# VH-VL binders against Non-structural maintenance of chromosomes element 1 (nse1): the designs that were tried, part 42

Target 1, 232 residues: Non-structural maintenance of chromosomes element 1 (nse1), of Schizosaccharomyces pombe (q53ek2)
Amino acid sequence: MEKERQDGLSDKHKFILQYIMCRTAGVDNEQVRELVQEQYGETATVEDVINELNNSLHNFDFKIKRVQDQLDGRLTLHFQNLSGDPVSQMATPYPPVQIELMRKIIEWIMKCDDYQYSLTTLQIQKLSRKEMGLAPSVIESHLHTFERDGWLRQREGIWTFTNHALAELDAYLHNEYESNLYECNACREIVIAGYVCDCGYCLHVYCCKHLAHVNCINCNTPWANATVIGRW
Key: E = the ipSAE of ESMFold2; O = the ipSAE of OpenDDE; V2 = 0.75 times the mean of E and O plus 0.25 times the DockQ between their complexes.

## First folded at step 18 (VH-VL; framework fv_ciduvectamig_arm2)

Design m06 (from j01 with heavy chain D31S K58R, light chain R56K; at its last look DockQ between E and O 0.62; V2 from the best seeds 0.00; counts 0 for: pae E 2.9 > 2)
Fold by OpenDDE, look of step 18:
Structure m06 (fold): chain C 232 residues (1-232), chain A 126 residues (1-126), chain B 110 residues (1-110)
Amino acid sequence: as target 1 above (232 residues)
Amino acid sequence: QVQLQQSGPRLVRPSQTLSLTCAISGDRVSSDEYAWSWIRQSPSRGLEWLGRTYYRRRWYDDYAVSVKSRITVNPDTSRNQFTLQLNSVTPEDTALYYCARDQGIAAAFLYYFDYWGQGTLVTVSS
Amino acid sequence: QSALTQPASVSGSPGQSITISCTGTSSDVGGYNFVSWYQQHPDKAPKVLLYEVSNKPSGVSSRFSGSKSGNTASLTISGLQAEDQADYHCSSYTTSSTYVFGGGTKLTVL
């Protein structure tokens, strides 16, 4: 690979970093691979470049994190802020009301009943009206903003975290909602789509499919009897 | 480029503790992308995975069943290294010991070792 | 856990193709596609050749390929060269969240 400049990063590395940073919702690992190969040749790896970038970024409390989709295992890269409150330190500044709403939505998702880790539009509207006095139209506008900015995704009116949100909120979620979250026993990441066995063993949908097959690795109970985490 | 440099005594008496250190350069022991493993090699047993340590918001350890009761793998973030302690050693523990970076617990399920230390021959003898 | 089974030795002439087998159980080789292969020259640490049965890390020659059927994984080296003379080790992740290695195969280039 190209020799690092005195600042610790080559121009090519900076370019790759910028590429990743400009994609706020994350970037597909394959796209970054192609870019790395274009810049450094076929022998260069995404891992090596990311490691070198992270060595520099660490001093600024930033990190490029690889995230595996909990359902299909797709890998994406995310620029992550490791300092402070990620909700308050968003790259795109939100008005105080929107920040508060985001905090509330996070809370409602994390404390949602029956391990759903998701909310319907109506639930959000109802809760927001009750707790914040916000009109439905205002809530819809804010939700659209959150979706646009890559924090929330909706499917048929059901809202949950994006992979980007999970990456950015990782420390926050663990610190604030430790008692409300599950970790995958395979990859140690937070589970919002997966299974939890009666024995407590927990896996992402993808991890279960690829590692556990039919039965729980811990107690050999069929996953068919496990509790489903999330709506998917 | 990642480099692993091993150090430690090469002779250990029976019933004592085998201790080795693996110093990391070009990466961090606290990386959330990789695990750090110890593997040994002997003519009789071939290559044998012993255990690993890795960081995911907290430290985790996995050990082989064969040595689980005697082994400790510890990270040292201040020195960017990790160590192996194997208690109550016997002549059967005589082997060439390697530290290695493990790709096993990352965003991708890549279960292989990509970087290795230079190896340390440890002889257990009275 | 018992080691994976490899032939003790294999040989071939330059330009030939050779295959090294690695046989395990349904708890390792047969259970997952997490088989890796390593090349080890004398007085050197092992070097990864393949991971996930057939994937090559950067810098690994296209002459190396891998496959798996049932409980047996295979490493194939095509266009055998003198520098290929080395020990070859297979490894697999297990259902017990551990790694298991084969006994190793000595490859001699005649």
Scores: ipSAE 0.673, ipTM 0.862, lowest interface PAE 0.9, mean pLDDT 91
Fold by ESMFold2, look of step 18:
Structure m06 (fold): chain C 232 residues (1-232), chain A 126 residues (1-126), chain B 110 residues (1-110)
Amino acid sequence: as target 1 above (232 residues)
Amino acid sequence: QVQLQQSGPRLVRPSQTLSLTCAISGDRVSSDEYAWSWIRQSPSRGLEWLGRTYYRRRWYDDYAVSVKSRITVNPDTSRNQFTLQLNSVTPEDTALYYCARDQGIAAAFLYYFDYWGQGTLVTVSS
Amino acid sequence: QSALTQPASVSGSPGQSITISCTGTSSDVGGYNFVSWYQQHPDKAPKVLLYEVSNKPSGVSSRFSGSKSGNTASLTISGLQAEDQADYHCSSYTTSSTYVFGGGTKLTVL
């Protein structure tokens, strides 16, 4: 064994940890793999280094979570604080009204009709006006801030969670929205982009494609006939 | 460095329960990166995967169809170990039993076993 | 017997290349790219050589390579050496979220 591993966190481990921590919205797994190879040699693996970091971090209620994108499978690493209220921790620099808006947007996304798990800008404006009395220009400002800070993403005016937000909100969503929640049967992570079969078997878009199945393993119904989760 | 250390009896009578323990050092049984499997080996059947347990917010298990009605794999977070219980054993269950770290739920779907215990030969006979 | 079919034995001379086959079904080898290969010397636990058909863990010799076509995966060992004499096992993840193994192949280096 390397003396650095036997002695716990080395200066090289601390460098890798700091690199990940400084990229609060997540960092590409392959970028970290390159850094690990620079620090430890070309035979070193990112998985081993991250596992060693997590064994040390566990005692302080921190972890580095590897997240797979639900559409394209890209892996990113996210530093997490497992203590306290996830919504408050996400939104700590925000004024109270903006924290309240974040909680409402989470609720509105999770309770969307038709498995959408996303909202249009107009839907957010209407709901926030009705439930919070906020003007459209205020909403546009808040949404810009959430997008800039990596909590929400949008495509053509359709807003949903980033991978970073899903990682941070994981426990919160399971505790507060269990009846509205879908989990992937392949990887056990929340699904906001995927498919659910009539029999209840559920897969992310990427997991379904990567498994190369034409039909659901549980009931043999074609995935082409499954209900689509999310807008992607 | 991760090490898996096995313990348990080597002789079990037919119809009784086989119970084996795998102690983990250098990793946590509750890590959400890995699963923890039991695999056995015999001359007549070769290697045979039996089952696994893993933690993703809660504990999950998967068992081979051939033993599903008789097997339990239990984690123990406080002792950092996991156990195999195989009920109602017959001489057909005589084998060399291994525990292994299972990559099967890691992101990117890396379905292989990277760390193995030393093996425990269990004989089932009257 | 075993869910995956391997030849019982193969042999080759030092410096030559050999290939070990592993044949399954559309529910395992054919349905996924989750084939792995293990080397096992006498009285030792198996040691992984390849995963995901052809990927190598850190420290595995470049002499080992893997491929798959249809329901058959192959392990190729080039430049045979005496130390390669061992049992070789293939494994696949299945569409029922289980693992299956081949019956094993004993490689003899002449």
Scores: ipSAE 0.585, ipTM 0.811, lowest interface PAE 2.2, mean pLDDT 87
ESMFold2 (binder alone), look of step 18: mean pLDDT 92; pTM 0.943
ESMFold2, look of step 19: ipSAE 0.505; ipTM 0.778
ESMFold2 (binder alone), look of step 19: mean pLDDT 91; pTM 0.943
OpenDDE, look of step 19: ipSAE 0.648; ipTM 0.857

## First folded at step 19 (VH-VL; framework fv_ciduvectamig_arm2)

Design n01 (from m06 with heavy chain A107P; at its last fold request DockQ between E and O 0.74; V2 from the best seeds 0.00; counts 0 for: pae E 2.1 > 2)
Fold by ESMFold2, look of step 20:
Parts: sequence; C-alpha cells; structure tokens
Structure n01 (fold): chain C 232 residues (1-232), chain A 126 residues (1-126), chain B 110 residues (1-110)
Amino acid sequence: as target 1 above (232 residues)
Amino acid sequence: QVQLQQSGPRLVRPSQTLSLTCAISGDRVSSDEYAWSWIRQSPSRGLEWLGRTYYRRRWYDDYAVSVKSRITVNPDTSRNQFTLQLNSVTPEDTALYYCARDQGIAPAFLYYFDYWGQGTLVTVSS
Amino acid sequence: QSALTQPASVSGSPGQSITISCTGTSSDVGGYNFVSWYQQHPDKAPKVLLYEVSNKPSGVSSRFSGSKSGNTASLTISGLQAEDQADYHCSSYTTSSTYVFGGGTKLTVL
C-alpha cells in the first residue's frame, strides 16, 4: 500500500485546512468558528486552531491570513502561498495577454488620481486601448473572468481589488508600489477604503469607526476633514 | 502549549543596562497575530506596562512614555525570543519583570495578555 | 500614582458577592471596551480573568463577571471562595497604543 505523506497535522487540523483551501475567495470567520467548535468542542477558538496550523505551515512557506474588511470589519480567512511571484500565481490559468492586462490593471488602480484606488469600466477600456490595443469586447470578457475568479469586484461599473486579491498581492504591492500606497496606522494593512490626514496618519473606514477617534491622534485635525481614500 | 521562559541577571548595578530574555515555545515571535510585551511589578507602582514589539511586514514598537527614552524591545527570530533592554537603570527600576503574549493587535483587538513568563526579580543596587 | 484607580483592599465572607472598581478616563476605560482583569496569587504571575470588559477566556469560572458604566469598570465575584483570596488588577488599552494598569486590589476572604 502506498503511504500518504506525513505532514505532522492531525485529521481535524487537515479537515479545517482543506475547508479553507477549498474556498479560494476567502472563508467567513464565523463559518470557520462554527466548524472549529463542531470538531474540537464549544470551548475551542478559531484563533488557537489557526495559530496551530500556521505554526506548521510556516515551514512550507504557506499561511492562513485573516483579512479584515476595510468598511465593515468582517473577518475572512485566506490560504496563501508565500513563495513565487504572486501575479504569476493568481494568473496561472490565463493566457499571456490576460496576465499582462492584470499587471496593468494593478498598476492603474495603484496610480489612480484623486485617491480613488478604483477604475470605471470605461477607464479600463480606454487605458487598455491606449496602452495595449485591446478591443472593448475583449476587455469586458477579461473583466468578467477576473470577477468570476475572485480577483476584482465591481459595483455600478467601478472596479477594485477584492479582499482575496489584497491578501495575495500584499507583498507585490508593497515591493512594486510602495510610493503609491497607504497603510492603516491601526492595523498596518493597505488602505483602499479609508481616510488620510494632511499629516499622513491613515486609517481604514472600519478602523476609524472601531477606535472611535473624532480627531487624528497625530495632529488633532477632525477626521471629518480628512482626505477620503477609495470609493465606498 | 504556549510557554514563555524568562532568563537574565537578577542583580544590575546603577547606570548599567538591564537585559532580559523571553524564550517562546509553542508559538513564533514573528507571528503577525500577536504582540510581545514586557511588564514589571513593584510595591510602589504596581503593574506597569513597559513596551512591546510585533511583526507586520516589518517590526513595530510601542513604548510607555515613562521609559521611552531608555527602552528597547528586540525580537530574535532565529532563537524565537524577544529581549528587554533598559538603559541607565536606578534603584527605582528594581522590580519583578514579566514578559507576556499580547492579544492587542489587529484584527482581534482584544487587548489582554494571555500567556505570562514566570517573572524575574531584578535588583538594582551597588 | 497608578493610571487607573482601584481600591487598595476589599474583603468578604465565603458565599458573598464582592465588586472591585477600576476608574479611568474617557481616553481609556470610558472611551473603549478594552478593559481586562487579572488575578494574582502570591508568588505567581497574573492570570487573565476577563477581557473586553466582560468576556472570559477558557477555564475561567462563571462566578467572575465584568461590567462598566461611564469611566468605571467593575469586576464582580459571586459566591466568594477561599481560593479567591488574591490581588486583582485592571488594565486598559489607550488611544496612544499603550496599556495602563490600576494599582491593584487585595481581596481578603474572611
């Protein structure tokens, strides 16, 4: 009989890990909490199980990342491969032209005017024609694919990153677009929905609400007067 | 099972640097779910939080105002430890020193210390 | 002086309920739900009893409860037992990314 690889994880740990891995766009924390309690008992916590998984996964360059939604604070869990080129990994099933388009969309979002960190369908079509020579019908097909696969989301034709994409692209965005990004001073994550004070102090929409700040802690300017980041 | 084991000298002369080490088992100092704090206790001041370090793409530090000019908290990922350095000590720095795992970073924002070291009594005297 | 104010001592008989107060400001206890409580027996490290005002970690007795009103948080111990004799500390996170503690309360079980 062929021997299964021994990875040092219990059957219950493997079940939880597989549950998270099967939901490539992310798993709601409350769904995982319920599953953990079913497998380990009512006193078990998601935090302890995920910490144990990450202690094992670290040696293989994998991680479960807990991502806080920038607007409502909803927590989702995402399985990450920390090795390799994240754009190549996210675009593995795509032909070369789609990979190039994804790299361009990332650039265009990160370099948007007026702190928008989002693009309309029309903006993407115009930029794609100008920089890549792509027809509008090709762009609509590619955008549909990116939305289906959980890389981009849109509301009323305004496109930006999903929480899944932010998690996967985290290192890439920091390495390639450091001068174009804002980080939340409360949670240290990239901001595409939030506020930045004239002094540079920056918070997600949710972090500002959660910490109950009326004024910037650094310069005492009201948050009501801060520059809005993103369209939300 | 997460455990914090402290080490370091128990006697330090005035004006010298106090250095304590906290070794972590069952967790990683570079985990981005937790911060790592130093807390001391004396009869005159009770419990006093001194500072912490944590990892989010890089290392961040927060220090109590009362010691900010003298304190450094350093992670050591290769040994899975974190250290306290307190410069220019005086007899008023005589205290029982604890390290602790700190739940007070995003996304949990729970703001409590769930695992504590055993404590190291440090006396500052000639 | 401690940043948070606790009574220096409190006492009670077995079976009674007692309450320990922890008073701060709008920048800590009053403004946030980031209050925690610790029990410390002689020669032992503190052990967390409550976090986020009233939540209990695994293994903490249902006899311990917490609340707050305004700038004052409270720890209540119901059905007082001999092993509850210890020091009790409150803590809060602050707007400057720091923690502050109360001065501690010695509970004596008569």
Scores: ipSAE 0.602, ipTM 0.817, lowest interface PAE 1.9, mean pLDDT 88
Fold by OpenDDE, fold request of step 21:
Structure n01 (fold): chain C 232 residues (1-232), chain A 126 residues (1-126), chain B 110 residues (1-110)
Amino acid sequence: as target 1 above (232 residues)
Amino acid sequence: QVQLQQSGPRLVRPSQTLSLTCAISGDRVSSDEYAWSWIRQSPSRGLEWLGRTYYRRRWYDDYAVSVKSRITVNPDTSRNQFTLQLNSVTPEDTALYYCARDQGIAPAFLYYFDYWGQGTLVTVSS
Amino acid sequence: QSALTQPASVSGSPGQSITISCTGTSSDVGGYNFVSWYQQHPDKAPKVLLYEVSNKPSGVSSRFSGSKSGNTASLTISGLQAEDQADYHCSSYTTSSTYVFGGGTKLTVL
């Protein structure tokens, strides 16, 4: 027997919410779809369930956000705490030194030259040693933690934000680094992997492929002539 | 379940402003997953998309070129509704107006309208 | 932006299959797979039948199907029923970041 709670959510809603919350790095939309169909039947949609959840969660400054991967468009769901500074909220799981390091890494990524929005391991080590006096082994340990917990991703020694990090840090990044960020003209999200046309029009890699694969929508210049954002 | 309820005057004089309201139930106007659009229908022009509003970190508006100079779509978060204002109306603006939820924004990018208001016939006449 | 071209009317008998075409340009139907179809009964708002050419929202009958070739999208209704008598509208997203609709097709079930 499905019991409705005082907040208007059913036990099934609670179950789905818990499922999403337990996966801190995000959960694949397809997995949630399967769960929703299992709970509510084949006609139920993820969008409807998420909408219903969010209608309740907003009263508590929480939100489930669907994030589209900037490269391939893969959808993931993320539980977000909208109250306070997301970096400060990291104080619960991380020591102050790690929080400070994360803050610095965010800064270094956002202020990185040449539209790269990424750092090498060596760069992080050098900067961390210089600014924080941290040993390389300590930095490696912290980076591993950040990677494990879904804040940073590493490919061939190059570090950048995960989709989860982008979702959690969205407000923070806009507030602190407005002059250092690009926003996608299509989806209005921060771009760390994409293109910027000479006219200033900016798209994620996926958004470009999906909506404007040949020419800039704004000025009709081929994207082949655009500046690449990020290392991907 | 999402429901859209329209309200507003059905008669507008030429050169005046057409104003309609769409009240949202079962969803939020400030949802970051959907846009909120106005569409009109007439025998002469068929269905015509007019414009939309949606929220991310701030409010965004997109308008059809045909009405861009005269149209404003405004959200009202306090009442969970959005409005249409069309200035300097002419008899050509006589139509059945619909509000609709628009799935033409990220992350869906599906570009269709899944929920519609009941429609409001607005007649422009002296 | 020019409206998409639909036949003004189509008719069929119960049990038959009918197809409604929607022709646009390379800037809309031919440019994207963002074609949607709507059913509209008299004095009712349009109801979505298909999106992205051939995808069905929940609750839409399997009798409705969609396809696209070049600048022309098509809605096929199989096993025609009396309740299918309605106006049908196609829509497409455009390269100008707007929506365009067809002129609508009146379907009569004989």
Scores: ipSAE 0.817, ipTM 0.913, lowest interface PAE 0.7, mean pLDDT 92
ESMFold2, look of step 19: ipSAE 0.591; ipTM 0.802
ESMFold2 (binder alone), look of step 19: mean pLDDT 92; pTM 0.945
OpenDDE, look of step 19: ipSAE 0.650; ipTM 0.854
ESMFold2 (binder alone), look of step 20: mean pLDDT 92; pTM 0.948
OpenDDE, look of step 20: ipSAE 0.720; ipTM 0.876
ESMFold2, fold request of step 21: ipSAE 0.547, 0.539, 0.574; ipTM 0.803, 0.792, 0.805
ESMFold2 (binder alone), fold request of step 21: mean pLDDT 92, 92, 92; pTM 0.947, 0.948, 0.947
OpenDDE, fold request of step 21: ipSAE 0.784, 0.789; ipTM 0.901, 0.902

Design n02 (from m06 with heavy chain S37N, light chain S36N; at its last look DockQ between E and O 0.78; V2 from the best seeds 0.00; counts 0 for: pae E 2.5 > 2)
Fold by ESMFold2, look of step 19:
Structure n02 (fold): chain C 232 residues (1-232), chain A 126 residues (1-126), chain B 110 residues (1-110)
Amino acid sequence: as target 1 above (232 residues)
Amino acid sequence: QVQLQQSGPRLVRPSQTLSLTCAISGDRVSSDEYAWNWIRQSPSRGLEWLGRTYYRRRWYDDYAVSVKSRITVNPDTSRNQFTLQLNSVTPEDTALYYCARDQGIAAAFLYYFDYWGQGTLVTVSS
Amino acid sequence: QSALTQPASVSGSPGQSITISCTGTSSDVGGYNFVNWYQQHPDKAPKVLLYEVSNKPSGVSSRFSGSKSGNTASLTISGLQAEDQADYHCSSYTTSSTYVFGGGTKLTVL
């Protein structure tokens, strides 16, 4: 049995918190589960430990968020600061021009045509030249930096948000892009990879697979007919 | 450790409102990881899910079709509790009522009830 | 209603394996992998044994296992022990975004 300190956190809780905080791009839930079981015993759950941490963190505008990958459902844990401007906090190490580019890339992704929520390298280069006067080689350098730092990911030259970026930008995207934003009706998280029915009911790719049904529960039309969100 | 403690009257007359409270310790009703449910149990119908409330940037609720017109589940963040109100009760609403936590909205998609209250036997009789 | 069907009772001797069935429709058990099993001892709240058909929360014995075929899910208890005498309930998520339960099965250990 463990006694908690009067400050609301035990030494074991603080160890788990520090482990997560040191991994700013997120940490695998399974790795934290193993650590929790090592520290608290085989019957301890990561959910309970994270909940206890969040109870203590809430009053200081911090929390640990579990993020589910929209395609494969892999869970990661992310330490968040809920105060201030998320984009400015993400971009603290960057020069002003890179901060402006990040804000523009966010805007371009959220407002892109045809529910794509992603941009090609060429699209970013063209928009950056038009709206900021930046050369293509400069853009490739900045995209490399954003990829290295875990804010954007790409596949075959198609760029979108990482899970880390979605977690950090959550409040910003909801506040600034509410009209451009889809939320999953199963888990209530932002959708950049999923499906939206004509009736507005929306699911992540993984949430749709996990529910294992062929029709939208709101209007009973087949998911095969739904609009695809994102490029995956 | 998470605990759910129920309170409320055990006897309600037909046509009145059944009102039960579930106090939460070791967790927050406003947690964005969980949902807060009411479930009842009777010998004739077994376990029956009634509804839930949960917070995900805004408050949401879901109710069973059978009671949707009569039920309200209300969170109270200042007292860290949630309540069941079931209007226009009949003797068929006599049951053992439980509050329970689930993770159905959590990122893990765990649609099961992991913590339960102690249960409140409510009799609807004139 | 699309309530789930369970046998009213089942029995077995210590050390044996027993199974409890839970039958629904394509709108619940057949259409989703959200079948859960709960154990309930007298005067106690239910306790989850299995979720998502066959997954086990921490602290649940390896003697409990689950499976699903078509519209029927099964809970299997191997190495039956006296402490396993209890009521067992299945549940499932539905196409209406609700939870439904089976009628329950009373397990008697002989």
Scores: ipSAE 0.530, ipTM 0.786, lowest interface PAE 2.5, mean pLDDT 86
Fold by OpenDDE, look of step 19:
Structure n02 (fold): chain C 232 residues (1-232), chain A 126 residues (1-126), chain B 110 residues (1-110)
Amino acid sequence: as target 1 above (232 residues)
Amino acid sequence: QVQLQQSGPRLVRPSQTLSLTCAISGDRVSSDEYAWNWIRQSPSRGLEWLGRTYYRRRWYDDYAVSVKSRITVNPDTSRNQFTLQLNSVTPEDTALYYCARDQGIAAAFLYYFDYWGQGTLVTVSS
Amino acid sequence: QSALTQPASVSGSPGQSITISCTGTSSDVGGYNFVNWYQQHPDKAPKVLLYEVSNKPSGVSSRFSGSKSGNTASLTISGLQAEDQADYHCSSYTTSSTYVFGGGTKLTVL
């Protein structure tokens, strides 16, 4: 690797950092791997580069976080702001009403019944009308904005967090909704798509597939009898 | 580049506590992507995993059953290091001890040791 | 937990292919695809060769390959070279969230 300049990062590291930062919804780990190898050769690893970047970013309350998709295990890298309230400090400046709506949506998702950790468009519209007096058309516009900016994703009218949102909101969710969240016993990350056994043992869908696809590791109960977390 | 530098006494008396330190450079002991492990090696037993410590919003520890009652792995964030304490040692605890980084308890399920310390031969003898 | 079972020693001539087996149980080798292989030269720390049965870290030669069937994982070294003379260790993650190692195999290149 090139020697760090006086500012703490080599030009190649800065380039890689910029590459990651420009992709606000996250960047595929493999793409970064290819970039790292292109810049430093085949012996260079993403982990080493990211570690060095994080050492520099730490002083500025930023971090590059690696996130594994809870369903298929896809790895993405995310530039994360660690300072302040992540909802208030979103990369895109939102009007106060949109910030408030986002906070409400987070709350509704986290407090959703039956371990769904998701909302339908209709549910969001109803709740938003009731609690904020927002018209359906306005809500749809804001949801589109949140989707565009990589905070929420929808499938067939069902809304939930993106991997980027999970990365950015990690501390916030733990602090505000500790009693409403599950952590994966394998990787210790928040579970919005997975299984929880009656014994309390919890795994992401992907983690379950790789670590214990048949029975619960803790009590040996079949996962087929476990409660499903999320809509997937 | 990540480096692990081990230190500690090489001779310990029976029934005493074996203590080793692993200093980390190029990474942080509080990293949420890695775990910090102790492994020992002997001619009779080969490689043996002893335990690990790692940070995921809070500190976690895992220990091998064989040493669980006697072992403590502690992080030191102020010095960016982690330690091994093994109580009530016997001659069977004579081994080459390694600290190592693990990537398993995070994204990607990379349950292998990528960086190792230089090793410390610890002899338990009266 | 009991160590994984490896042959104590294996030998081969330059250019040959050799295989080292690692046998465990359904709680380790048979339970997960988290079998790793390490190469260890004298007075050096182990170096990872393969992870998750058959994956190669950066810088590892294509001469090394891995497979698994049931409770037995295998490391194959093709085109044996003098530099391959070393100890080889298998490891597996376990259902108890621990690591288990094999007894190690000494490879001699004749």
Scores: ipSAE 0.459, ipTM 0.803, lowest interface PAE 1.6, mean pLDDT 90
ESMFold2 (binder alone), look of step 19: mean pLDDT 91; pTM 0.936

